VHH binders against RNA ligase 1 (RLIG1). Designs and how they scored, part 5

Target 1, 325 residues: RNA ligase 1 (RLIG1), of Homo sapiens (Human) (q8n999)
Amino acid sequence: MKRLGSVQRKMPCVFVTEVKEEPSSKREHQPFKVLATETVSHKALDADIYSAIPTEKVDGTCCYVTTYKDQPYLWARLDRKPNKQAEKRFKNFLHSKENPKEFFWNVEEDFKPAPECWIPAKETEQINGNPVPDENGHIPGWVPVEKNNKQYCWHSSVVNYEFEIALVLKHHPDDSGLLEISAVPLSDLLEQTLELIGTNINGNPYGLGSKKHPLHLLIPHGAFQIRNLPSLKHNDLVSWFEDCKEGKIEGIVWHCSDGCLIKVHRHHLGLCWPIPDTYMNSRPVIINMNLNKCDSAFDIKCLFNHFLKIDNQKFVRLKDIIFDV
Short names: E, the ipSAE of ESMFold2; O, the ipSAE of OpenDDE; V2, 0.75 times the mean of E and O plus 0.25 times the DockQ between their complexes.

## First folded at step 1 (VHH)

Design h02 (framework vhh_8h63_2)
Fold by ESMFold2-Fast, scan of step 1:
Order: structure tokens, then sequence, then C-alpha cells
Structure h02 (fold): chain B 325 residues (1-325), chain A 121 residues (1-121)
């Protein structure tokens, strides 16, 4: 039995990528399109991609559950990036045709101080007490989702630390064609990474909620395994994303046996995202909160309280969930 | 409450100008790289402009020379000035914070509902 990997580090593309356009000016940051070639990457082959577990790449923002202040806690992804001068130095190194010198970071000078209570991603090396930037020049990490931190209000809406629960979307345990929204103990999510989706995340690709009644949900990474994936060939994946109902997703994340995560995004294949008819919204969803409706400890405007009012209801699609408040 | 609230969209004739705005709240706006993305019906989200916390700007080739991104850190507001608008610029415009990023592949986090820009003509 394989354990699914956590999204702690950068995920490389399953194919060798190419940049559509070279930078027109090295003094300006230009957005680039990264496109997949037809060649499977060496990193994917080294990770034994053909034995990996393919899962839906969910369009949200990354979260992590680990212990904070002696309790299971939700953390939001926050990667530290070098300042403009350090980034320019790093890009010049990467574009150099001369290969005579290694690149060295001065983390204290090159990066802003870490945010309060920030922790580096798991297995990040440290030199002289400073986390080492990854091959992309970033230091991935996490900040705790505290209710008094207004920056993470949508994150905090999907957890209740008093009851130690999170609001989670997953497959129904008895029916893979049925989605389930439930309150899950935070202890059951320890050391797992999750995607936060909903009304105020990434333009609401799944059509959840409204401005008056925002709806956000956590999806554990790897919760939606792909059963009918074609051969790992560029053309076969393009056809699957275009023609298959199960292929109406943002992309694929492969969970490798060594813990490595490999991805492909629709954009890598020249395909559109978001799309109007997602696979997520092709399935019915049942609300199973497993909580007492008379629980007065919940805030009257808490998202958990709204779900308690629709407990045991079944909806044709995720986007059809309506709160009568 | 972390919120990005886009506004200023509307109907404009080809060759016209429009400014869309993004009001940011609930986070330290001045510390974040920001961007504008757009999505037309049935098409991909396209990053059209970005601005770093330090004020450096970049643009997609489709809008370069016509659009100008700017920020007002005192007002926690991001702007996109759009000039010489074309029917092809018709889209929902989203204000974005930089999320997952690497050297060549940047994913943006969108916290708002967007503002619709429609160009006739």
Amino acid sequence: as target 1 above (325 residues)
Amino acid sequence: ELQLVESGGGLVQAGGSLTVSCAASGFTFSSYDMGWSRQAPGKERELVAGITSGGSTYYADTVKGRFTISRDNAKNTLYLQMNSLKPEDTAMYYCATEGYSDLWDTEYDYWGQGTQVTVSG
C-alpha cells in the first residue's frame, strides 16, 4: 500500500518543458508560457512515474495540517522569494553558458525575514540556521491559520479548533461516483496537505457559494484518484483531457513511491482552464456532517452551522449547494 | 478578512479606454507581488500584467504598449489602465496575488469574483 505524498516542494512537469518565448529584456520580469514537449522528463523517469498513483490536480490554494500549540492545526502555504537583486543574480547564473562557478545564496541579505511563526517545508536543509532555497530559488513553507489573522479568513472558515474539525470534500467511502462533504477530525489530517477551494479562491472555478454566503472546502491531496488514465503520451493525455468526462480537470498530480510529486497542467498541453463543466460538478454530493444540530458552541455565522442546516441533503452538483440563511 | 474586490469594468467601444481597480484588504498588500489575469468565455485564464512588491512591471505581448499596471500601497489598491481596447480584450478580469511560482511557471491565487470588461465594435 502506497502513502500519498504531501505537496511540500515544487512539483516538476511529467514532460520536458520548453519556454514559448525567451525574455525580451533581462531588466524586466516577463511572464512566459511553459509548454510540455513529447518527451517524458528524466525526473519523472527517476521517480518511477509508471508505478505512480495519478490524482486530480485541484484548482485551489495549498494547505497543510501539522501540530501547533499542542493541537492539530491548519497551515497556509507561503513560499519565501528572493528580493529583486538576488533574483536577477540567480537568473543570470541560470542563463550563463559558462559553467565554472556554483551559485551561493546569502539568505539574510537575499530574502526578507520569515513571517511570524513561519516554518520551512518538510526536509528543507539548513545552513547556519537558515533554510536553503530550492533549485528554483524559493524557500517553501507554511504559516499557521489563526482566527485573529484576517489574511487567512477563508482558510479559518473551514476549521473549528474548539471541536478540532475541518470541513472536507472527498469521495463517499461506499460510492466513488458520489462526493461527500463532512466534518473531519483535524487529527485524521495530520501530516497531510490539502487544497482550499471555493467562492474567493482562484475565481471560483467550481462555482461554490456567493458573495452573501461564501462557501469554501478543503480537499485532501490525492483524494480524487484517476482510474481510467490513458498511456503516458502527450497526444493520449491531450485527447483524454478533451474527450473524457474524468479529464475535465485542471491537471494531474502523480504520487510516486519515493514521495516525489510530478504534475501536468492543462496549460502545459495548450488546453484551456478553467472550463464551465468540470468533472467535480459532474457528480452528486451528499452532506454528512456527523455533528449535533443543537450544538450552540458554533458561531451563528460559522460555515459549519450553515452545513448543519443542510445535513443529510443530497445535491445533483457541488455548485447547487444553497444555504437558506 | 482577506479580500480582493475588483471593480471598474463595463461596456466600452473599440479604441476606448477603461481603468479597472482592485481593493485589497486583510493582508500586507505592499509585501505581495500582484497581477491581473483575464478569462474570456471558453478560453484559458491569461496573465496579462504583473507588478512586484518593488514596483517592477511586466506584460503579456497581447497587451504590451496598451495596458499599464500600477499600485498604490497607501490605499491598498491595484490598477490596470487599458487603452486602445479591442473586441478581443472582452473578458472577466481578475486581480491576483502570486501563489505557487517557479522561474518559468507562475500560478496566481485569485481571491475575488472579477470585473467584466466588454468591448463592442
Scores: ipSAE 0.005, ipTM 0.350, lowest interface PAE 10.2, mean pLDDT 81

Design h03 (framework vhh_8h63_2)
Fold by ESMFold2-Fast, scan of step 1:
Structure h03 (fold): chain B 325 residues (1-325), chain A 121 residues (1-121)
Amino acid sequence: as target 1 above (325 residues)
Amino acid sequence: ELQLVESGGGLVQAGGSLTVSCAASGSIFSEYAMGWSRQAPGKERELVAGISSGGDTYYADTVKGRFTISRDNAKNTLYLQMNSLKPEDTAMYYCAARDEYTFGSYEYDYWGQGTQVTVSG
């Protein structure tokens, strides 16, 4: 099977983690917690974490842009998960402290059939041509975001394949203190991964839009570099997440020179997520659609049409963007 | 941190047997999952056998029933016993190790330099 795109696979934690058989935070209701120790992980040290570029971990759902049917196209991440019986067998195996990679999967019996047009992630290990589940028992992959598939209607709302554009949130190129929402050619996003955020994604942690006027945006991974990160010490990071406005984020993703991605999540440090006042919500934003090449072919209900009506406007905060039409 | 050194490769006739070994140093061997991968010229590297820190084993279909992986934690040594060897088993054989608490990768983190196995027909 063809493999597509580099995946932000489940990223290793920057610290050595431990599993405690305690109830997870109220937000997760899991029977266990995965917590960071004080010790920096071997994977992080091997990847030269101290030279890595720290970026905001955005709470959304992963997307990828690559060619489909000879055109730039948006793909949604879809990880295949084992059925209940296979998951129980896998968890029992892990309880014996065995390496997840050594677990023997019967993919045909343990997993639902792959969705139509699903392609395994490029980094997915294969044995005899068959995708092998990762350390969590999942098989990462991608599905194309097609307009008539209602399951991906929120993904579909941020792209226009006729004009080959996507609705993107990132830092203004000339002002790092200002966010910009613009229509970006899909060709400019080829071979990049992005995070879809908004009203109907992960419980809307960023408070965007409303049920009547949903708002979703694509954020390129790595777009929000953290400039004032403290030293890589457990207690310093806890203080930064608690006390710094820039630290009102889900977590950190470090981009290493070897291409490795290392993370820390607030939950690893015993901190809560989501939180009511995120750093993302408080950032000023300018609308700059750059649609000089587009004909008046947008549906009146299209999200691009709503942004065209507020083109060149500045908002004091991202959360202040409201559509009355 | 963990260093792996393979030995025991060589020339063997089809239908014969050979054992390759991997000596580990620098870290606590018993805490690592271990594996054997092979690569023939012009082909992709394939995992042929794996063994967890607890002793559970995996074999690729191409070698199942012919190869046996084992470990001796007291000697910090990994073994691959190869029986009923075929010319298509000719490859460079690599020892590999993975920390069991590392997440986000099915990749082995430590690799040896390999030992050549050549099977004549």
Scores: ipSAE 0.000, ipTM 0.097, lowest interface PAE 20.5, mean pLDDT 80

Design h04 (framework vhh_8h63_2)
Fold by ESMFold2-Fast, scan of step 1:
Structure h04 (fold): chain B 325 residues (1-325), chain A 122 residues (1-122)
Amino acid sequence: as target 1 above (325 residues)
Amino acid sequence: ELQLVESGGGLVQAGGSLTVSCAASGRTFSSYYMGWSRQAPGKERELVAGITSGGSTYYADTVKGRFTISRDNAKNTLYLQMNSLKPEDTAMYYCAAEPTYEVTYSDDYDYWGQGTQVTVSG
């Protein structure tokens, strides 16, 4: 599998999509649905989708690990969006059937200010050192997850910068049917993107933790490869999502050889998400922290301290992990 | 800045053939992803064929083996060759080009032509 760090673009759908004037069941409550047709998209074919590696689309929020202040650091995705007046100008311009590349942006006036230390995504076009908005009028980027920033308190709960470790969920190396939660050196995650999941992310689709004892985990993008994917046909994918245990997931992300990412979401196929019995919760999970540190090295409220107390324990499913004492 | 005009539609007997064309005006036709969509009365608009700037093609299952999409970048023209036409192929056929609006994770087409009517009688 190729590194994800070379691709930071928006993920197009594997199928050509259409808009239906029906209420969306998405969390954003959109007044329309975006549905997949039976036709594989131009972008998927250009990216050689048939040679791509299919992976589980994990329902979380995107993170990135790269160097900050001379150490490996966790970064949260933050896309800069235009203000309401600039958005209206952009939409009026597109209504005239003009190429979005020909639209004139005054970034200083049109966009919300970036926080200190924000960096643009690697594929973002720049003119004289200033990032250029993409075809959707947005400027994708990253901000460092600092412990004093309450906006990223759930992000900061899964890292410890003193010990340079992150709390990661992945497949057990010796058993593909077993999940593993471990402390992973942040240096091992350099230049990788990850999904943050848990109690306070996207309505907790995986049922992790509780409001009294929140639980969040990082999943490296591409960590959950799909083994038994059917042929890339609309009806075959619908049947797979409905009938196969491995298909009880939010969607699929294909990792293409050029670094391109292509997706399909259950909602594109007219299927529901979230669902009560996810594939994530169909597998046992072992806690393997691989830390030789004393509990006293961590704060009493630190999530790593809680996992050290259950180190080497095996749970029937991910949602059975509860810190009641 | 791309304008699309379809032509070549008409009345054809079942089992017959027809070629519809789309003439593009404006710059950079060769850089656009192009497609053909159709809409019958009371039905949703359906994408039937598409072609990338590099020439890779795809087809809806309803038309595979019967329709062929092609492009001529020198003439700024898109074609759809339709063979073995069926009454259910009766629709208004629209030429379309690469999407350009909103926050989207889709390959919806944004530039549309006026359409050309294809009627198949049997």
Scores: ipSAE 0.000, ipTM 0.134, lowest interface PAE 15.2, mean pLDDT 78

Design h05 (framework vhh_8h63_2; at its last look DockQ between E and O 0.01; V2 from the best seeds 0.00; counts 0 for: pae E 14.4 > 2, unsure alone 60.9 < 65, off the site)
Fold by ESMFold2-Fast, scan of step 1:
Structure h05 (fold): chain B 325 residues (1-325), chain A 122 residues (1-122)
Amino acid sequence: as target 1 above (325 residues)
Amino acid sequence: ELQLVESGGGLVQAGGSLTVSCAASGSTFSDYAMGWSRQAPGKERELVAGIYSGGSTYYADTVKGRFTISRDNAKNTLYLQMNSLKPEDTAMYYCATRPYDSDWLSEAYDYWGQGTQVTVSG
């Protein structure tokens, strides 16, 4: 068993990055484009990147499973961002090459108050009891996914707190070429982070479900390990992302032995994302719910009930999973 | 599916060089990850080299630094250039395609053809 890290905060790039004053190709058009140089970052070298476990960077929204009200619970990521004036001050600091002075945040003035029940990410640094923004100027944290909160309706669709289960996509334990969708006890996911993907998340990059029949799934971070990755060189990674079928992914997350997480995104390398033919959709998937069949225990509209009706079925690809009315 | 035919084997003296080739027909060659495996009498098959559709390569520790895998997508041909050959390299060499969703280290390979014999005297 290889050690996998929890995605508690935003991950540094494996390469030294540079900021160019050009519009980003990201869904949210940024005024700046962040590009990787050919130099491996000191953070990556310090984390022993060459011994790290490379995994697929899944394009979704980050979730965390930890205790809430004495039970295992799903939490959604909510990063506190600086106000416009503080963000401008921070960006001016990042662009200044004349004097590398340390940047200081005034959290009370620079950020809005924390949302109700918000907790800071486990890795968040504190100075004088105040959370310190990360290198991106954000304070990462979590809010509980409560049943009646409409903001997190897609998050809540993949958990059932009465049965303490989550709807999870991973590799089949006995067949590395086969994906598996299962109901997993929330207790088995404690202290793990996961990516929520699906119809209404980030423009549906994996083509799951439809607006009429939405489909969402949780993927544990590190569930899709990359094997036979080329040498850690800018040009070799570009070729791998462009030409290799395993490279038809958003990016790579390296899980280092000390728990540190390092990433590269296709956009860092000047490559496009999303793409039509993803590696995620290249694999067959089997439904294996391992749950007692009881239609009265679940709402007809409940995603778990839909999967129980197709339990033990195998699909050619993930995007072929369609629920009838 | 892809069909593969190996050629170029023969007798070579220790310290010599030899290139084996694999001609592909059927499906689009450029879309597949390709590899070379070998089997000596009484031993298990071992993967010695692999090349992804984009050109990234893998080598077994036993051949690293001595063997070079390459592909010519215009000719639908896979090559294995073998340098500094040792008697221990004597084996039947098989061209293989990597299964779509597998890696070079853990998955079984589908092999086509009867292979090409490489004999190293010494």
Scores: ipSAE 0.000, ipTM 0.101, lowest interface PAE 22.7, mean pLDDT 79
Fold by OpenDDE, look of step 2:
Structure h05 (fold): chain B 325 residues (1-325), chain A 122 residues (1-122)
Amino acid sequence: as target 1 above (325 residues)
Amino acid sequence: ELQLVESGGGLVQAGGSLTVSCAASGSTFSDYAMGWSRQAPGKERELVAGIYSGGSTYYADTVKGRFTISRDNAKNTLYLQMNSLKPEDTAMYYCATRPYDSDWLSEAYDYWGQGTQVTVSG
């Protein structure tokens, strides 16, 4: 499979977007919503959107795998945000309808110091070698997920650094209609971005696990290619999102030939998310840990051990996976 | 294995109407996206209309407003109602399916039927 682009920065919408002064369903306390117009953005056109590979936008938290301490590591997304004063200043500036790129940032004063081991996302804009905020006033970046990190406990649960493996959800290699949960070598994921999903991620739109028995998984970005994408027209896309089984997803991410990523979200088209019946839960899933040599090495309470117990089992849906405690 | 059998083709005068049907075998008809493609002599096969498992529809610009695709899942049958037919609509019409909802923009459909000939006289 062709390696698709990594999600390092915020993806632009495929359509020109407009701001409406209506409460956002996407962000709490946001007094406006961003809606797509019928016009395809120049950026999308320039990126040859019509030749791009459409994939399911997975609703989770973005992760990155890259080398740290001489081994593959999972990194969590951590954007630097402006302090309250700077944020206010920026918001006021935006209300004046000025170009956000013209806003003057003093990164040292406007932002808290970067956390230890924080690295900027790839392709982050830099001035004089220093990362600068994006159009949203954020500096995108990553922090390494250390073993047993409480702040990133859900991230930690899907990775094992001793065995250098991660829990991944993908399509079965031999059956596109079948999902597979497997332990994948972290080395295979190097320089890729993934989406962490699960019980405690973004309200658990996919119904994984329970509060008592949390379940989390990594999904490589681009893992779920869309086969039946309609035209880039609002009516067609809305119909697809509403009536197509494959359309029961958060949104679409196009992987363009130049590496650019373009997106459309249900919210852009005035549709709701999450939805009760996701496409991800409409397919069976098989467990394939393939960890014959590692069976006795996991902690009893770790997620890896739970999956080992149900190795080679097939489930009708992801949400049907229940761990016996 | 899903088998498709097209029927209902024939000769019709310009401005006339015709309905073609596709009978599908198997119990999983409702799970599949279905479509109609046509191929005129000397031309490439083109997608005419598609219908998703959920009922959403797609139409080529050339037939939009004139053709209506529909499905009866209980009968495992796909329909294409063609109104205001034109001579340029003359073609062999094929029923198309994919095991999964697929991109209607792609010409890479699995065509399982032998097709039904539609001829529109001027």
Scores: ipSAE 0.020, ipTM 0.364, lowest interface PAE 6.4, mean pLDDT 87
Fold by ESMFold2, look of step 2:
Structure h05 (fold): chain B 325 residues (1-325), chain A 122 residues (1-122)
Amino acid sequence: as target 1 above (325 residues)
Amino acid sequence: ELQLVESGGGLVQAGGSLTVSCAASGSTFSDYAMGWSRQAPGKERELVAGIYSGGSTYYADTVKGRFTISRDNAKNTLYLQMNSLKPEDTAMYYCATRPYDSDWLSEAYDYWGQGTQVTVSG
């Protein structure tokens, strides 16, 4: 029996998509729009989409937990992308409608060097030690989030490697209508992917924290199962996204029994995102840090310290969280 | 590939107004959420304002009520009208976009423009 999927690479859409051109200007660079058709994609059918577990697609940045220097570490997504010359070669090749797998990549020449600590995403094909770029010409991968790396300061804010914990948002175990923010051992998250959200991520679509007191959280992928999804008819999904409270989300990720992940965005259906008053930021939440031994161990400005000061407090809506400092 | 070019920056007196704009070329401009970020020397980049493909907007608390973001899909241009400018608004202003799939591959927005300098004196 398959586990809930790990997000190691870009997910295909549940529907066949098509390109829509804007009215012609007769200039070479016409605008394009990618929209879902009403046809369920063959990839979704092969994965048995009708039996899959639908979950909320959370709008953030992808993270991964695996070992680094003999301990559990948070890793940030860093995809290798081709240089400008290789990108032009690839796009010209795609215009010839040839199979992307037939395109020749020379990873040493076509891509910028990866950081020494970079690792390829799990399930990435490799040939003679060189990862094979995906259908978009990218090489998905990860870098460890080191404490002193300012590039990943917001990733660093949700972990503490001395205590080996991460700040996680999930459903309360005893009440599925209640969210819970807690400190979770990094070892419990090994080999899982999570979404980092918050004040400084993707324009803060969930309205969390403020510039003065930034608030960031990790959400395990698949954490929020959709309870009452309509049929996979295009119009039924559009109506659900627009009219249902539970549909005030960016999109859906289906976790298929074969381990495949299949998605749909609001944008694929011609709908807008971000939107005001998302489903996630309207739900009640309790703070349960479960940190009996660490009361004075944290830096005064760190997120763990802020949450400890409001431990056991319940907020009517996730977006209402205010720190007591 | 979407390409972004900012313009309209310059020197302005405190309390004054300025409009910066971002011309976009290439891909479908109307399919993307667009935004303005700013960065002063030695300071962290700050997202200032955003506008969704459907026209809804948001603003950072530091600029709410003073700045207005808008887009003209026919001209593929994003605007930021800045009123009641303060010295702390001095920064390099960047426009950015976010394709619908970028949340799995990269942080925040995928493209940043070249930037346009706004300097507020007095």
Scores: ipSAE 0.000, ipTM 0.174, lowest interface PAE 14.4, mean pLDDT 79
ESMFold2 (binder alone), look of step 2: mean pLDDT 76; pTM 0.766

Design h06 (framework vhh_8h63_2)
Fold by ESMFold2-Fast, scan of step 1:
Structure h06 (fold): chain B 325 residues (1-325), chain A 123 residues (1-123)
Amino acid sequence: as target 1 above (325 residues)
Amino acid sequence: ELQLVESGGGLVQAGGSLTVSCAASGFTFSSYDMGWSRQAPGKERELVAGISSGGDTYYADTVKGRFTISRDNAKNTLYLQMNSLKPEDTAMYYCATDFSGYEDYWTASYDYWGQGTQVTVSG
């Protein structure tokens, strides 16, 4: 699988953004709506955005595959956020018009302790042994998806650590118009980031499965390249998102040659998301589990077992995958 | 078991009030941002209110001044107090949490949702 840039840190918008609504004078902090202007950002220009690979921004929760206890393992995203007092101090700094102005984090006092086995996002800057918060005031990181952790039960449903496999949705290698669901060795996913999607993730924007028969899948970041993207102009992108079938997606992530990731979300352009009929859920899909006789090892309610029962079947649309009891 | 269980929905007359609640289990409730989203038949899902682990709140313009989100960390329960209800508030109301912390509590991207509770406003 081609290794495009991993989603380790927050991605800046491809356009210069503006805050449309200001907070009230009330004591409670009220957030703002962030909209894209017509101007391409300096960060995007510096990253050579015009030579970047545009990919579908998948609406799910971010995952990472790296070694844990000497085995390839799935990790769930967990960004550490400042406590209420530190957040207010940081927001006041960002809204200040004073220049120059200095801001210093005291990570030990400003943040709750890291969860057990948490690791910082790759290439996170460290000062005196403490990870440095990013430009958003967050400390990006990961926790291992352990089978006994109920919080990550849906993450756990798409991996099998005994067989070292993950349940992955991607383009069919021989047909870019066809999606494929397969069991992929976790070793093939090492150092890659992925999006977990499905029934119990983000309100099920792709309409997959049901609460009675939940369906979840991992999508490697950058797996769905956009081939017919219009010019990088605000109005051209709005028209593409509204009128093109391929534009029925959450947004775009550009993978730049320097490793930088740049995004635009439908909401930045004043467009709605989620939408009833997405490009992804309407695409044809083939089930190709690539598993050599491992039938007896799986629980009858295990997601891998459900896919083994429909192995080699082709569905007209991803959303048509239904599991028989 | 990981659960978000909404309750308190029902039929209410325009101008009336209703409180919906969400009982959380299987995770450390007090550590995570929580939200309420709604979806009416044939319409897009809308984030109506969010609350951070620290208690900071967000409200969509459609409900601002009428709805109040709150949390009881000792009871692992999230609440949405709805006042001055309108027929256009008729929707299935979903409780949601964000385990990743990737997005802020005022965005629609919560990574786990309950099954919902129906609120119908007649008028």
Scores: ipSAE 0.534, ipTM 0.807, lowest interface PAE 2.5, mean pLDDT 85

Design h07 (framework vhh_8h63_2)
Fold by ESMFold2-Fast, scan of step 1:
Structure h07 (fold): chain B 325 residues (1-325), chain A 124 residues (1-124)
Amino acid sequence: as target 1 above (325 residues)
Amino acid sequence: ELQLVESGGGLVQAGGSLTVSCAASGRTFSSYYMGWSRQAPGKERELVAGISSGGSTYYADTVKGRFTISRDNAKNTLYLQMNSLKPEDTAMYYCATSLDYEGWSPYDEEYDYWGQGTQVTVSG
């Protein structure tokens, strides 16, 4: 089966981790937490971490842009999960005091059929060409975001396939202290992964929009490079996350020259997330739609049309963007 | 309750070989990441090898080319074959497994449970 090359990756921690027998703040009802030690991990050193590009770890849901039906298209991550009976059977085996045998998945019975055009992630294990569940019992993959599918209505709100554009948040090209929201050709995003953020994603950690006027945005992975990162030392990173404005983020993803991704999350350092005052909301944002070539062709309730009405306006913070009607 | 029981440790001369084993009971480990960590007196714990459910392996630079990790899912047992042993390999060796429900790979160093350890002492 086809696997997508610019795909979600499992990211190792930049530090050697240690499990503590204490309740987890990251995972509810878990009787342990995973913390970073002071030692840089072998995986990070092998990936040449000191030459890597550090970027903000954005808290959203993963998307991918690749060709579908001969045009650039947005794809949403879709992890296939077992049915309730199979999940219960799986969890019972994890806690069993007897029958120390390999857990057997019957994928045809334990999982609902994949939707048509679903493609398993590149890193998905396969046996005889069939995708196998990962350690959580999930089968990760991708599905195309079709405009009439209500399951992906928030995803579809940030693309316009008629004009082949996406609604993107990134740094302003002339000022790294200024954010820019613009319409970007989908062709410019081909083979890139992105994070969808906003009102209905992961509890809205960035405070965008409202339930009555939802706001969602795409951020290309790696778009927010960290410029003032301290030396790669545990205590220096803790101080940076706590004390520096640029450190008010979920975590760091290092992009290595070999394509490897290495991470650290605030939770690895004993720090909290989400937080009320994010670095994302500490910067002004300018609306620059660059759609001078487009007529009044958009639906009045379309997110692109709302942004056209505030085109060239500057807001003090991302969360201050409000649509009137 | 998960139990990990290490065995096969002992005294071996520099340049020698030793295989340590870990028997898992109380739950099936074949679907989970398994690893070997070691700790010498006065030093931090070091992950030396890891293996995924599918058999993908990881090795620390200090042991790469000398140690081989393997698993036997039918016997619910993890192995670490140690060749060309050096005095610096002297440590308590711990078997570990992950119960991370958010996805785990051989490239992630998170562990949930450890055994009691088995002592490996390399003389010379």
Scores: ipSAE 0.000, ipTM 0.147, lowest interface PAE 16.8, mean pLDDT 78

